# VH-VL binders against ADP-ribosylation factor GTPase-activating protein AGD1 (AGD1), part 3

Target 1, 225 residues: ADP-ribosylation factor GTPase-activating protein AGD1 (AGD1), of Arabidopsis thaliana (Mouse-ear cress) (q9fit8r1to225)
Amino acid sequence: MHFAKLDDSPMFRQQMQSMEESAELLRLRCLRFYKGCRKYTEGLGEGYDADIGFVNALESFGGGHNDPVCVAFGGPVMTKFTIALREIGTYKEVLRSQVEHMLSDRLLQFVNGDVHEVKEARKRFDKATITYDQAREKYLSLRKSTRLDVAATIEEDLHSARTTFEQARFHLVSALSNAESKKRFEFLEAVSGTMDAHLRFFKQGYELLHQMEPFINQVLAYAHQ

## First folded at step 4 (VH-VL)

Design a28 (from e2 with heavy chain S56R; framework fv_bepranemab)
Fold by ESMFold2-Fast, scan of step 4:
Structure a28 (fold): chain C 225 residues (1-225), chain A 120 residues (1-120), chain B 112 residues (1-112)
Amino acid sequence: as target 1 above (225 residues)
Amino acid sequence: EVQLQESGPGLVKPSETLSLTCTVSGGSISDYYIAWIRQPPGKGLEWMGTIYTSGRTNYNTAVQSRVTISVDTSKNQFSLKLSSVTAADTAVYYCARGYYDSSEYAFDIWGQGTMVTVSS
Amino acid sequence: DIVMTQTPLSLSVTPGQPASISCRSSQSLLYSSGKTYLEWYLQKPGQSPQLLIYKVSNRFSGVPDRFSGSGSGTDFTLKISRVEAEDVGVYYCMQSIELPYTFGQGTKLEIK
């Protein structure tokens, strides 16, 4: 960041406003995305409940080896399928939990606005700006007829106010830039992590069903006989 | 000491995206901001946008929906992309640098310019 | 947008004679810092624009002292005390107080 050399100028004000507007747009977009993520995770939770309902219903045909109905409908194979489906349901719950923690929780933090450091820096900058403006006005009113001791005090006050203003300005710019960089990086990491969680979910589910494929095919062949 | 040089395709078809590069040599890219300014044949200068060392950008509202300016610090290059071009975008395109120091606030160094013609 | 208006749009000057170009802005270019953000650029035939004057009256490095800028608020003037052959080109005023940065229409200076 090369703002240390910037004087109070229209360009500095435009840069500052642009940074603040970018932060607000990012916050609003994160809020919209957060609402979408909440619905997605709620859907995943309902899906898990539906999976359990399906498995429980299917289990009624597989539980009793001495039950004529269960035997007639392939009790042993139903037991294997219910175990696999329960495991897949567990994978869905892991996915839901990972999406909730990696994405929704972080997005809510982004939506809550400026971090404490940025708020503190902005307050300090505002106060320093007022002080500098007042000192500058006093200096500009300085006449050749002004007493030397009064003039010296005004000049010293201006120098001090300018130094404080420049430091507060630099600190605010740094705080804003750091906050936005952190939000962008963490957002991208959260989204990428969520996609990785989906990859793992589908891979685990696929592997489980794939190793059962010979058995599934054998049962299907029998059913068509 | 510091020099700016634009490069681009020279000829672009209507509706396509124009891509220009400004290469900085003889100095550090991190000490200043870069602006893109264009000049249609026989007409005046039009500011298109500015990019700061932070990567922040400001665009002229007339082209805001079509223009993107970016920086590649590893190559000391700035780029301008302008989408959906028309014959009205035919111009010489300049990159120019400005200093952050208020005593030197100005576009003090300009590239040589690169002519872009939009025609089928 | 701030509109910058130059007059005249063209002028022809005998070498050694003075030249004067006016620039008017649609609103004040005075910033709260007390500085006025008005610049003058020269574009010689076939060349890129070059900075002549910044903040109304400050000559850029290497610019001859025959060039001077003056003005305040919305009315500005660029003066060349003794025009030389190398001064031929198009002169532009520019405001940098607010975005978008805007230029005047340009004033063509020719030798008679």
Scores: ipSAE 0.000, ipTM 0.420, lowest interface PAE 16.7, mean pLDDT 79

Design a29 (from e2 with heavy chain S54D; framework fv_bepranemab)
Fold by ESMFold2-Fast, scan of step 4:
Structure a29 (fold): chain C 225 residues (1-225), chain A 120 residues (1-120), chain B 112 residues (1-112)
Amino acid sequence: as target 1 above (225 residues)
Amino acid sequence: EVQLQESGPGLVKPSETLSLTCTVSGGSISDYYIAWIRQPPGKGLEWMGTIYTDGSTNYNTAVQSRVTISVDTSKNQFSLKLSSVTAADTAVYYCARGYYDSSEYAFDIWGQGTMVTVSS
Amino acid sequence: DIVMTQTPLSLSVTPGQPASISCRSSQSLLYSSGKTYLEWYLQKPGQSPQLLIYKVSNRFSGVPDRFSGSGSGTDFTLKISRVEAEDVGVYYCMQSIELPYTFGQGTKLEIK
């Protein structure tokens, strides 16, 4: 139908296609990043287990005080170091938990699809499309013999349906844009929160080791002849 | 996992009103619409009308004056009423689901169909 | 109303051989959005119709790759590369570009 061609702006169609393409690209990239984050979190867990193994091995030099090997290799100092390393391990577990809950939960939300507002806008758009198609059919069926008042009503209904259709299209585009902006801000918050968690982890670890620095220096000075 | 099932009288007398129900199970009705499609014995498919969850409807012009489709969201049921029936309304009646949330297809899930015979 | 015409109305095929069904619409099914609103449905004996292909060439979930759709404008084709016993039934094309939605007359596919 020639009349149907007047309803679809090339510019608006391009905007819709661009937004849908951007949404799909964002979804795929978020999925890829989610998989990377899961691997990172698993790595943190394995690293924690390895750290505990290291600490447990070092504790063998802190036992009994009467063990000749333990005494020879600085048992009391070794005990202080193992306590500090266990504390750092606790900080690593907190970091792992924070990364898992802050990042993985957020990224999975981005992969799950359209938010409620977009779904409602699509429903309205589809309904308006059908209504407009029906109004066009009535308008195209008008005859020269049709009563003036009846023809005027059909033309008015068509104009109303077209306006509703155009508003529904623009509302759908706006809803898609707003949903993507919301996802973008939530993504940035999740990533920034994860970086802040790393900062806090390294700060706590640094503060603990900095507090231990006099003991480290004392032992190093003693070991040097 | 969503399933549709039609139910109603197998026999209806000429000039009376045909009433059918489509029951939805296994999922929410909020993201799709329901259509009624009929098939006279040995013939092809004819779309009757569609209803959205907000109650708005579209009807085939051929039956528009006689058909009414409604929805009961509390029971997950859709109903079709066709008044002033004749022998020409004898058919298997199907309800079918379509998506309107970014859907690419009209009807993906169909009920089993219910046979309606119009005779005295 | 858009009239959908299928050819042939019936065909018989030896298992493993290809089958081809044509569908023609009285008006173009190409919408201004660039999408073409043509679907194919299969109704097996005694069963409800089931969706095979949407938007001319996209296979619905679970549909074997031996089914393919092609075409544009007003001329469309459904092809089955190697017909199997389970493919017996009546095939319908449908347009959803405008109301009322309309189906073709149906093409009955039989074995041998």
Scores: ipSAE 0.000, ipTM 0.386, lowest interface PAE 22.1, mean pLDDT 79

Design a3 (from e2 with heavy chain T50R; framework fv_bepranemab)
Fold by ESMFold2-Fast, scan of step 4:
Structure a3 (fold): chain C 225 residues (1-225), chain A 120 residues (1-120), chain B 112 residues (1-112)
Amino acid sequence: as target 1 above (225 residues)
Amino acid sequence: EVQLQESGPGLVKPSETLSLTCTVSGGSISDYYIAWIRQPPGKGLEWMGRIYTSGSTNYNTAVQSRVTISVDTSKNQFSLKLSSVTAADTAVYYCARGYYDSSEYAFDIWGQGTMVTVSS
Amino acid sequence: DIVMTQTPLSLSVTPGQPASISCRSSQSLLYSSGKTYLEWYLQKPGQSPQLLIYKVSNRFSGVPDRFSGSGSGTDFTLKISRVEAEDVGVYYCMQSIELPYTFGQGTKLEIK
């Protein structure tokens, strides 16, 4: 083990403090990422609402879809446009939902993830350290005149306290290492998943609009002349 | 002046667990251990066990399988739990203070005692 | 376990007369340090026990000089030179050389 050779030296405590500071910095960066994603998701939702409003207004402007004259001059193309825009809106809602799921996963990790486990391991380590220090102090205070039964109990207590201290130290180091590795993996997973969701959204949107390109060009050419 | 005070339920049903608390007031407990001694009505004294502030315990082999002594240093309280009680466990229970840094005597201060009756 | 045996189990004394209580242990209470771990406790009616004598012959703080302890090895004696009314109660010897600590059966002292 990486820290086994350091025992309970001051160097070991400095290294543990550095690991805890690194873990806390990673937690804060993950929280900032979560907040940024939350703001982005809120923006996507507002954008979706605005898009629905636009499509509804466009349908309202279209007027008499049952009027043969209006149909002859733009009805079929206008119908294709409104259908395409509604489908794009659906794609935006899917994107929002996917980003929301990533934010939800992050929230769960902040609520009941490795941060809690690290805090509990630290509390146990602190308690074990105090107990071990107290046991060492009592052992060092032993006199040759101390009663045999009392001395034996103090010696047994010291050995027990040392074992508990070593176990707590191992668990704290393990918890810190696991938390760091897990948070890095989760961050990369969330970023990659978000990029994949955007790729899918733009690809679907592009394919739909590309299919509409002949009708867009037809209307533009007609309108310019 | 340091004082010890026992507290408990007074009446416990057979097969249940007896729980007693000893509260220390008026001084530091750091250099001492607390022992539990019981006395059945009309009979002599029986040492049950002791605990140091560190949590280390020693038990009388006669009750070792049933007894647990614990300490809560934040409250200056020591607890005795005795499982699977019978009529034979009916007694006055005392807590008493002893020194680990003194080779002179075992107990200098005793609580007033609390009577525990085991009956249905 | 070390067994502690007291004699007599009860005695009645005229006020001002002496009293003597014996205690025998099943094993020597002498530790390699030269100290002997034998104590005497008094339990007055309705009260908790109180320390009288430690290490065979040393009076605890506040204990009157009419109380004295003696003995060695396995045989010990507690003496009260002139019994007073406040001395009524049950006297116990105890060994603390090894666990579990063990008490004698107790000796009840009454005034005639």
Scores: ipSAE 0.000, ipTM 0.385, lowest interface PAE 22.6, mean pLDDT 79

Design a30 (from e2 with heavy chain E104G; framework fv_bepranemab)
Fold by ESMFold2-Fast, scan of step 4:
Structure a30 (fold): chain C 225 residues (1-225), chain A 120 residues (1-120), chain B 112 residues (1-112)
Amino acid sequence: as target 1 above (225 residues)
Amino acid sequence: EVQLQESGPGLVKPSETLSLTCTVSGGSISDYYIAWIRQPPGKGLEWMGTIYTSGSTNYNTAVQSRVTISVDTSKNQFSLKLSSVTAADTAVYYCARGYYDSSGYAFDIWGQGTMVTVSS
Amino acid sequence: DIVMTQTPLSLSVTPGQPASISCRSSQSLLYSSGKTYLEWYLQKPGQSPQLLIYKVSNRFSGVPDRFSGSGSGTDFTLKISRVEAEDVGVYYCMQSIELPYTFGQGTKLEIK
């Protein structure tokens, strides 16, 4: 009888608990990230409001071709600049919307994701563990005086219970691994998508202003007459 | 009336640097931005790059590592330098003025072009 | 890069008859401002290119009214209502919405 070889289950249970604790830590970190992103989108919204305020002030200064002051101080120039600034503001709102979409759809789903597959795999594992523990206890209770047919039945039951336990263990490990991988991919996709949104925002802003550079330089040259 | 005139060596050896000049007459260079556009024999037009009155430049990514455009306001001249030339750089090179009305997206006045042959 | 494709590559027209040239872009040339950055140039034999049309349909100063541009998005057309001998040359479309600026391969117009 080599009892020690049959007593490895506690090590596996410690690993499972560590995996579950790791998953909870990841969830909490993602929740903190979500709160940070929400703070960021609030800042982008405030920035957009400030942009609109600036554009409105510029339009008021250049407010119409009928005003003698506006005619004297370059109303057409003000008009071109306000159009460009409103366009940049639109890009900023698109960026805010894209980041918010990730917070709403991706990060919240990640934080509150359905653990149904994991719960079912855990339930199956728990039942298989009980059955295996019972079969193991009966096996360990075997004596030299135990009838051969009874001993053979107990050994077969142990074998079957062990097989079922190993299958349930495999399924639970797979379910936890798949859930973890899905959450890691969703997190990376959210972060990468946010960086892509920033790239698009800066590229569009750069291209708009770069194409306006001849006009900007002409106005500057005129001012430095 | 504003006129643009290109000048250059005509013949350049492979691996050397091509240097072209565009001279502006009939107006101040500070009133315009200039683009360089080339045309290989029997082929279409390829934009090389643009320089603005500020000295800021945009380059075609296909030649960005080899091309430099500069301006000398005291001489009323623009220049194009293209390094490490090959036979594929054989073309007529034009300088052209940007058109202000649409933020300078179109080119309204072109030089007559200068032929550059890359040959040993 | 935005690819500009012209059709046909060559056409022959009897004097006084209309001519039509198509230009297609690999991406929309419509800017968020509502403007579309598509230009047309003519290069007469032995001469430098000259601007005909900017922003799809605006004739450049001095360009005859027989030239007209139309189109939207990715599909553009240059029309000559009555072709004259002086219209012979190679026509190029160009996009100026994104760097690098790119030209079509050119359409050669000849008189029959």
Scores: ipSAE 0.000, ipTM 0.376, lowest interface PAE 23.5, mean pLDDT 78

Design a32 (from e2 with heavy chain Y105W; framework fv_bepranemab)
Fold by ESMFold2-Fast, scan of step 4:
Structure a32 (fold): chain C 225 residues (1-225), chain A 120 residues (1-120), chain B 112 residues (1-112)
Amino acid sequence: as target 1 above (225 residues)
Amino acid sequence: EVQLQESGPGLVKPSETLSLTCTVSGGSISDYYIAWIRQPPGKGLEWMGTIYTSGSTNYNTAVQSRVTISVDTSKNQFSLKLSSVTAADTAVYYCARGYYDSSEWAFDIWGQGTMVTVSS
Amino acid sequence: DIVMTQTPLSLSVTPGQPASISCRSSQSLLYSSGKTYLEWYLQKPGQSPQLLIYKVSNRFSGVPDRFSGSGSGTDFTLKISRVEAEDVGVYYCMQSIELPYTFGQGTKLEIK
């Protein structure tokens, strides 16, 4: 136990403890969320491979333009279907890449703790705490018989050490607050960017298939004749 | 692992029909396609045609009127028949596999090739 | 038909030095999906062709990382960062976007 603890406010200690506990809970939740995102991107990649497999299987069934099956299915219409299905597959790969880059990578950076500013501020705070503690012990050792010039020097050193300590404390609190805000903004940006990527993916898919609607109807009408 | 092996006559007379067989071992021929590619001595590669497990075929227009590719799934065999052969058909004939799940229309497995000479 | 033109038709390389082979198509090989259907094959002396690269830049299973493919549209390049004795053979580019599938005329790589 150091005498520097005597000048800590109970509120400051409670605030620091609450912030550190909140940071640890956030880290654990982000790690679990990151694992979920990783599984999601793996699923998207498998979906892309499956889409290509399906298109290739459909093409193998239909053969070429003069194939009896292709002719029976309307030739050019079947070609449009395979092209559209391949394009949907590439949209899924784009979505996977965007989710991985915008969401998973940022969460991994947060979990791994890129906290240089916080580490530097904590280092300065530790040094200031030691200096202040030493100055206070010297001050408390002063006797009425101590020379006035020596006593004045010790008082000046105590005042200087206290000022440095207070500045370092505020810098540490500021660094922790800024780090939390930065993580919050990065997280929200990543999540919103991911939702925008999904919106774009579904919109592109819808537009492509909507353009195909007349051809889908042609095939359905043919099948019912 | 899947392997392909070509077999057929080494010599064919002009105007006759060339018949080659490609035997597949080590795996199923389901859900992939087989192509026939030839290489005249000292020259490059020429794609002749492709067959799918459905029996559908695509042929190079240069040989379309003379070539027929067929499949016998019960024997895991593919065959190529080329009618009205001439000296220009002298080549090493390869069968090659295209696979849907990875390389997408690239030919990832090739047979060792069989040399066919057309002479009287 | 799409015509595939390779340059050079022959090159000799000192072991450990890089090699570069170009392939040009008469039409774009870009599919509507955003994929480009260009493959590279190597035929070693007395052997069957083997797949090296598919869709421009994807190395096939077992192909060393010293092989790389690049390009877009109609202009493609195969690069070998450090040529080894086992790389001797004829290299072919192929397009698989349109029937009939067509190959380049081949590039013969020899070691000095």
Scores: ipSAE 0.000, ipTM 0.381, lowest interface PAE 24.9, mean pLDDT 78

Design a34 (from e2 with heavy chain Y100W; framework fv_bepranemab)
Fold by ESMFold2-Fast, scan of step 4:
Structure a34 (fold): chain C 225 residues (1-225), chain A 120 residues (1-120), chain B 112 residues (1-112)
Amino acid sequence: as target 1 above (225 residues)
Amino acid sequence: EVQLQESGPGLVKPSETLSLTCTVSGGSISDYYIAWIRQPPGKGLEWMGTIYTSGSTNYNTAVQSRVTISVDTSKNQFSLKLSSVTAADTAVYYCARGYWDSSEYAFDIWGQGTMVTVSS
Amino acid sequence: DIVMTQTPLSLSVTPGQPASISCRSSQSLLYSSGKTYLEWYLQKPGQSPQLLIYKVSNRFSGVPDRFSGSGSGTDFTLKISRVEAEDVGVYYCMQSIELPYTFGQGTKLEIK
């Protein structure tokens, strides 16, 4: 019978299959999320364009500086509203840019990322496998006529090769796990950063409009009468 | 030298989530995988799932939708969470250590087991 | 799923007499590597299961030589040459060739 590879066992295959499935699932989820993020940023861009269109239309209606129509609409108050709306539009564009760079770009990187540690661990594992296979073949060639001291050396070599093989196997699995964990932490950082960007966006918008509350109330009181 | 010890609440109400912890002492968990096996009173053994140090998992399809196994290598701890429990989940829960090579044997060291009763 | 069937489910033996437990799998446990993934575990009263035999016939460290395993393919046997009081418990066979890992129903060994 031909010598069989020592790493070919059902339990090892089950472990590797599980790791491969986990990595592929993560890749597909990142791809799906990336597509969702692109649709979201496209929507934010369209919203910005609509905001600018609205502000331009409102400014044109007023006719500009000291226009009688503008004066009838409250003059300086209407100008403050126009300026505020343009600022809010700018905040939306900043949010769009942040989502694109903090989340979308990172998700795309996760789809095709590679890791030096994994490549190195795989190389070491392959070498250890070959060494162990060679040691075992030598052990299987032992004959009753083989000197006891020579046989003992071959047995010690086999033991050493097996230990090295097991260590390299563990290091490969560990390297794969660390690579996956790093991607997950970077993902969580990107998502959290995106939520912080939304918090800043709404806070800036709120603060700007809150400062304008007296003017809003003044115009509403006038219109109510 | 190496020992596994399960810990948990003992009593869990129906529909709630069962949470168990397995602590490894006397050695590193880095070279081994851990499985959870349960035994209902007076019945046989049922494998629930296995977790590797990488965090990758395999689950028994009978409980796959309700079970989650996780690992914290910094604390040498493994956890089992089983959601939407019923009286059928009443059992002694064991954690057991497996060898990375897997060419020799599946489970060489078992914890003492922790009894979980699902009752109001 | 691979189904593991043990016979008998209960066995009562006088100390010093032999005992034999059979285990049958619904499909072959022989892997392409030439190895057979069949194990035997003993659960003593009030204790956790412990590994007795792996790869059909190999005794785990510390297991007395009165325990022996044999078999191939789908039919396996655990034998105890001379049963002692400390051998009382439930014996389980297990396959690990594919997921899910499955155990036999268990065989309870009692002393008379």
Scores: ipSAE 0.007, ipTM 0.504, lowest interface PAE 9.7, mean pLDDT 81

Design a36 (from e2 with heavy chain G98D; framework fv_bepranemab)
Fold by ESMFold2-Fast, scan of step 4:
Structure a36 (fold): chain C 225 residues (1-225), chain A 120 residues (1-120), chain B 112 residues (1-112)
Amino acid sequence: as target 1 above (225 residues)
Amino acid sequence: EVQLQESGPGLVKPSETLSLTCTVSGGSISDYYIAWIRQPPGKGLEWMGTIYTSGSTNYNTAVQSRVTISVDTSKNQFSLKLSSVTAADTAVYYCARDYYDSSEYAFDIWGQGTMVTVSS
Amino acid sequence: DIVMTQTPLSLSVTPGQPASISCRSSQSLLYSSGKTYLEWYLQKPGQSPQLLIYKVSNRFSGVPDRFSGSGSGTDFTLKISRVEAEDVGVYYCMQSIELPYTFGQGTKLEIK
C-alpha cells in the first residue's frame, strides 16, 4: 500500500487508519494460523507416540525367533515391517520439527507486535507534529513590534519544522507499508515451507513403502492360500 | 491574525446556483485546508466539503452531486458553488480552516458566516 | 457515516453551578496512533462556532480551565465546573477520524 495524496488531511488520516486496521487484521489471522499450527504439531507428536506403541507391540511377534508362538505367527517377516514402520516414524518426526521451526522462526516474530521501524517512525512523527504545531503557533503570534531577527528565526524554524513534519509523515507511511509487506512475505514463506515439508514427507514415505511392495505382495499371496 | 471572511448574494431563487467566496487574510492560503460548513436556522452544523493545498476536494455525500469547491490563489480566495438550490439550502454558510495532516484539531478558525436565503 | 448523539439537548443552570454534556459516537473514535479524534465547539448567540476542546481533553488556546473534556472510545463528556454568563450558547461535539466529518445535534446551555 502507498499513498499518492499525502497532502489531503482527511484522506491521509483515513488511509493511515485503513492501513493500520489491515495490519491488525493480518496480525489476528496470523495468530489464528499460529494456534492452528500448534494444534497440528501436537497432533503429529501424539501420532508419533501411537506409531511407536504399534511398532513395539508388533515387535513381540518378531523379537522372539526361537519362540514357537512368534514363529507360528510370522515372526521373521515382522522384522522387515517393524524396520519400515520405525523409518516412517522418523520421517513424521522430521515433518513435525520442520513445521515447528517455521512457527518459531517466522510467525511468532510478526504476531508479537509492531516492527521496530514502525515504532521508531511513530515516535519521530509525533515529535515532528508537536514541533510543527509549536512553530506554527509562534509564527501566527508575530506582531509588527517583533524584532526582525527574532521574526526571521521564527520563520526559519517554521519552514524547518514543516519540512521535518512532511519527511516524518512520509517515513511513517513507508514504514507501515514495508511492515505489512514483510509480514505478508513471512506468512507466505511459512505456508509454502509447510507445504514443501509435507511433499517431502509423503515422497519419502511412498518411496520406502514402494520398496517394500514386492515383500508385501509375497506375504499377501501366501496368506490367501 | 489569520481571518476568514465569507461573502455571498444573500438571496437565491430556487433551482439556481449559489456562489459564495471565502477570503483569507493574515496568512498564505497555501498553508491551510479550507472547509465549508452550513447551519440552517435553528438547526445544527453540517460539513459540506474541504479543499486541500493540492487542489483536491472531498465532499459530503448528501451534497456531492451539487457542490463544487475551488481556489483562486491570485486573490487568496476559496469559493463554494451549490447548484439546483431549494428551500432546504437556506442556511448560514461558514468557511473554516483545517490545519494539518493528522493534526491536533480540525477547525480552529471560522469565518463570521454569511446568511443565504433560498426564496422566490 | 459516524453518527454523533448528544444528551441533553437543552439544560438550564444557575450561575456558579456545574454543567455536564454527553456525546456518544456510533463507532470508536480511537485511531491506531492512540489519538482520539473528538472535539467540542461552542457557538454563542449570533456568533460563529469556536473550538473549545480537541482530542477529547485538550483545551484550545484561550479556553478557561473551568472547561474539561473526558471519555474514551464512543462515550465522551464535556464539563463546566462553574457556569458563568458568558458560557451561554450551543455546544457541539464533532468527530474528525473519518469523512464525512459529523457533528452532534447540539446542546443549548441557558442561565436560569
Scores: ipSAE 0.000, ipTM 0.380, lowest interface PAE 22.9, mean pLDDT 79

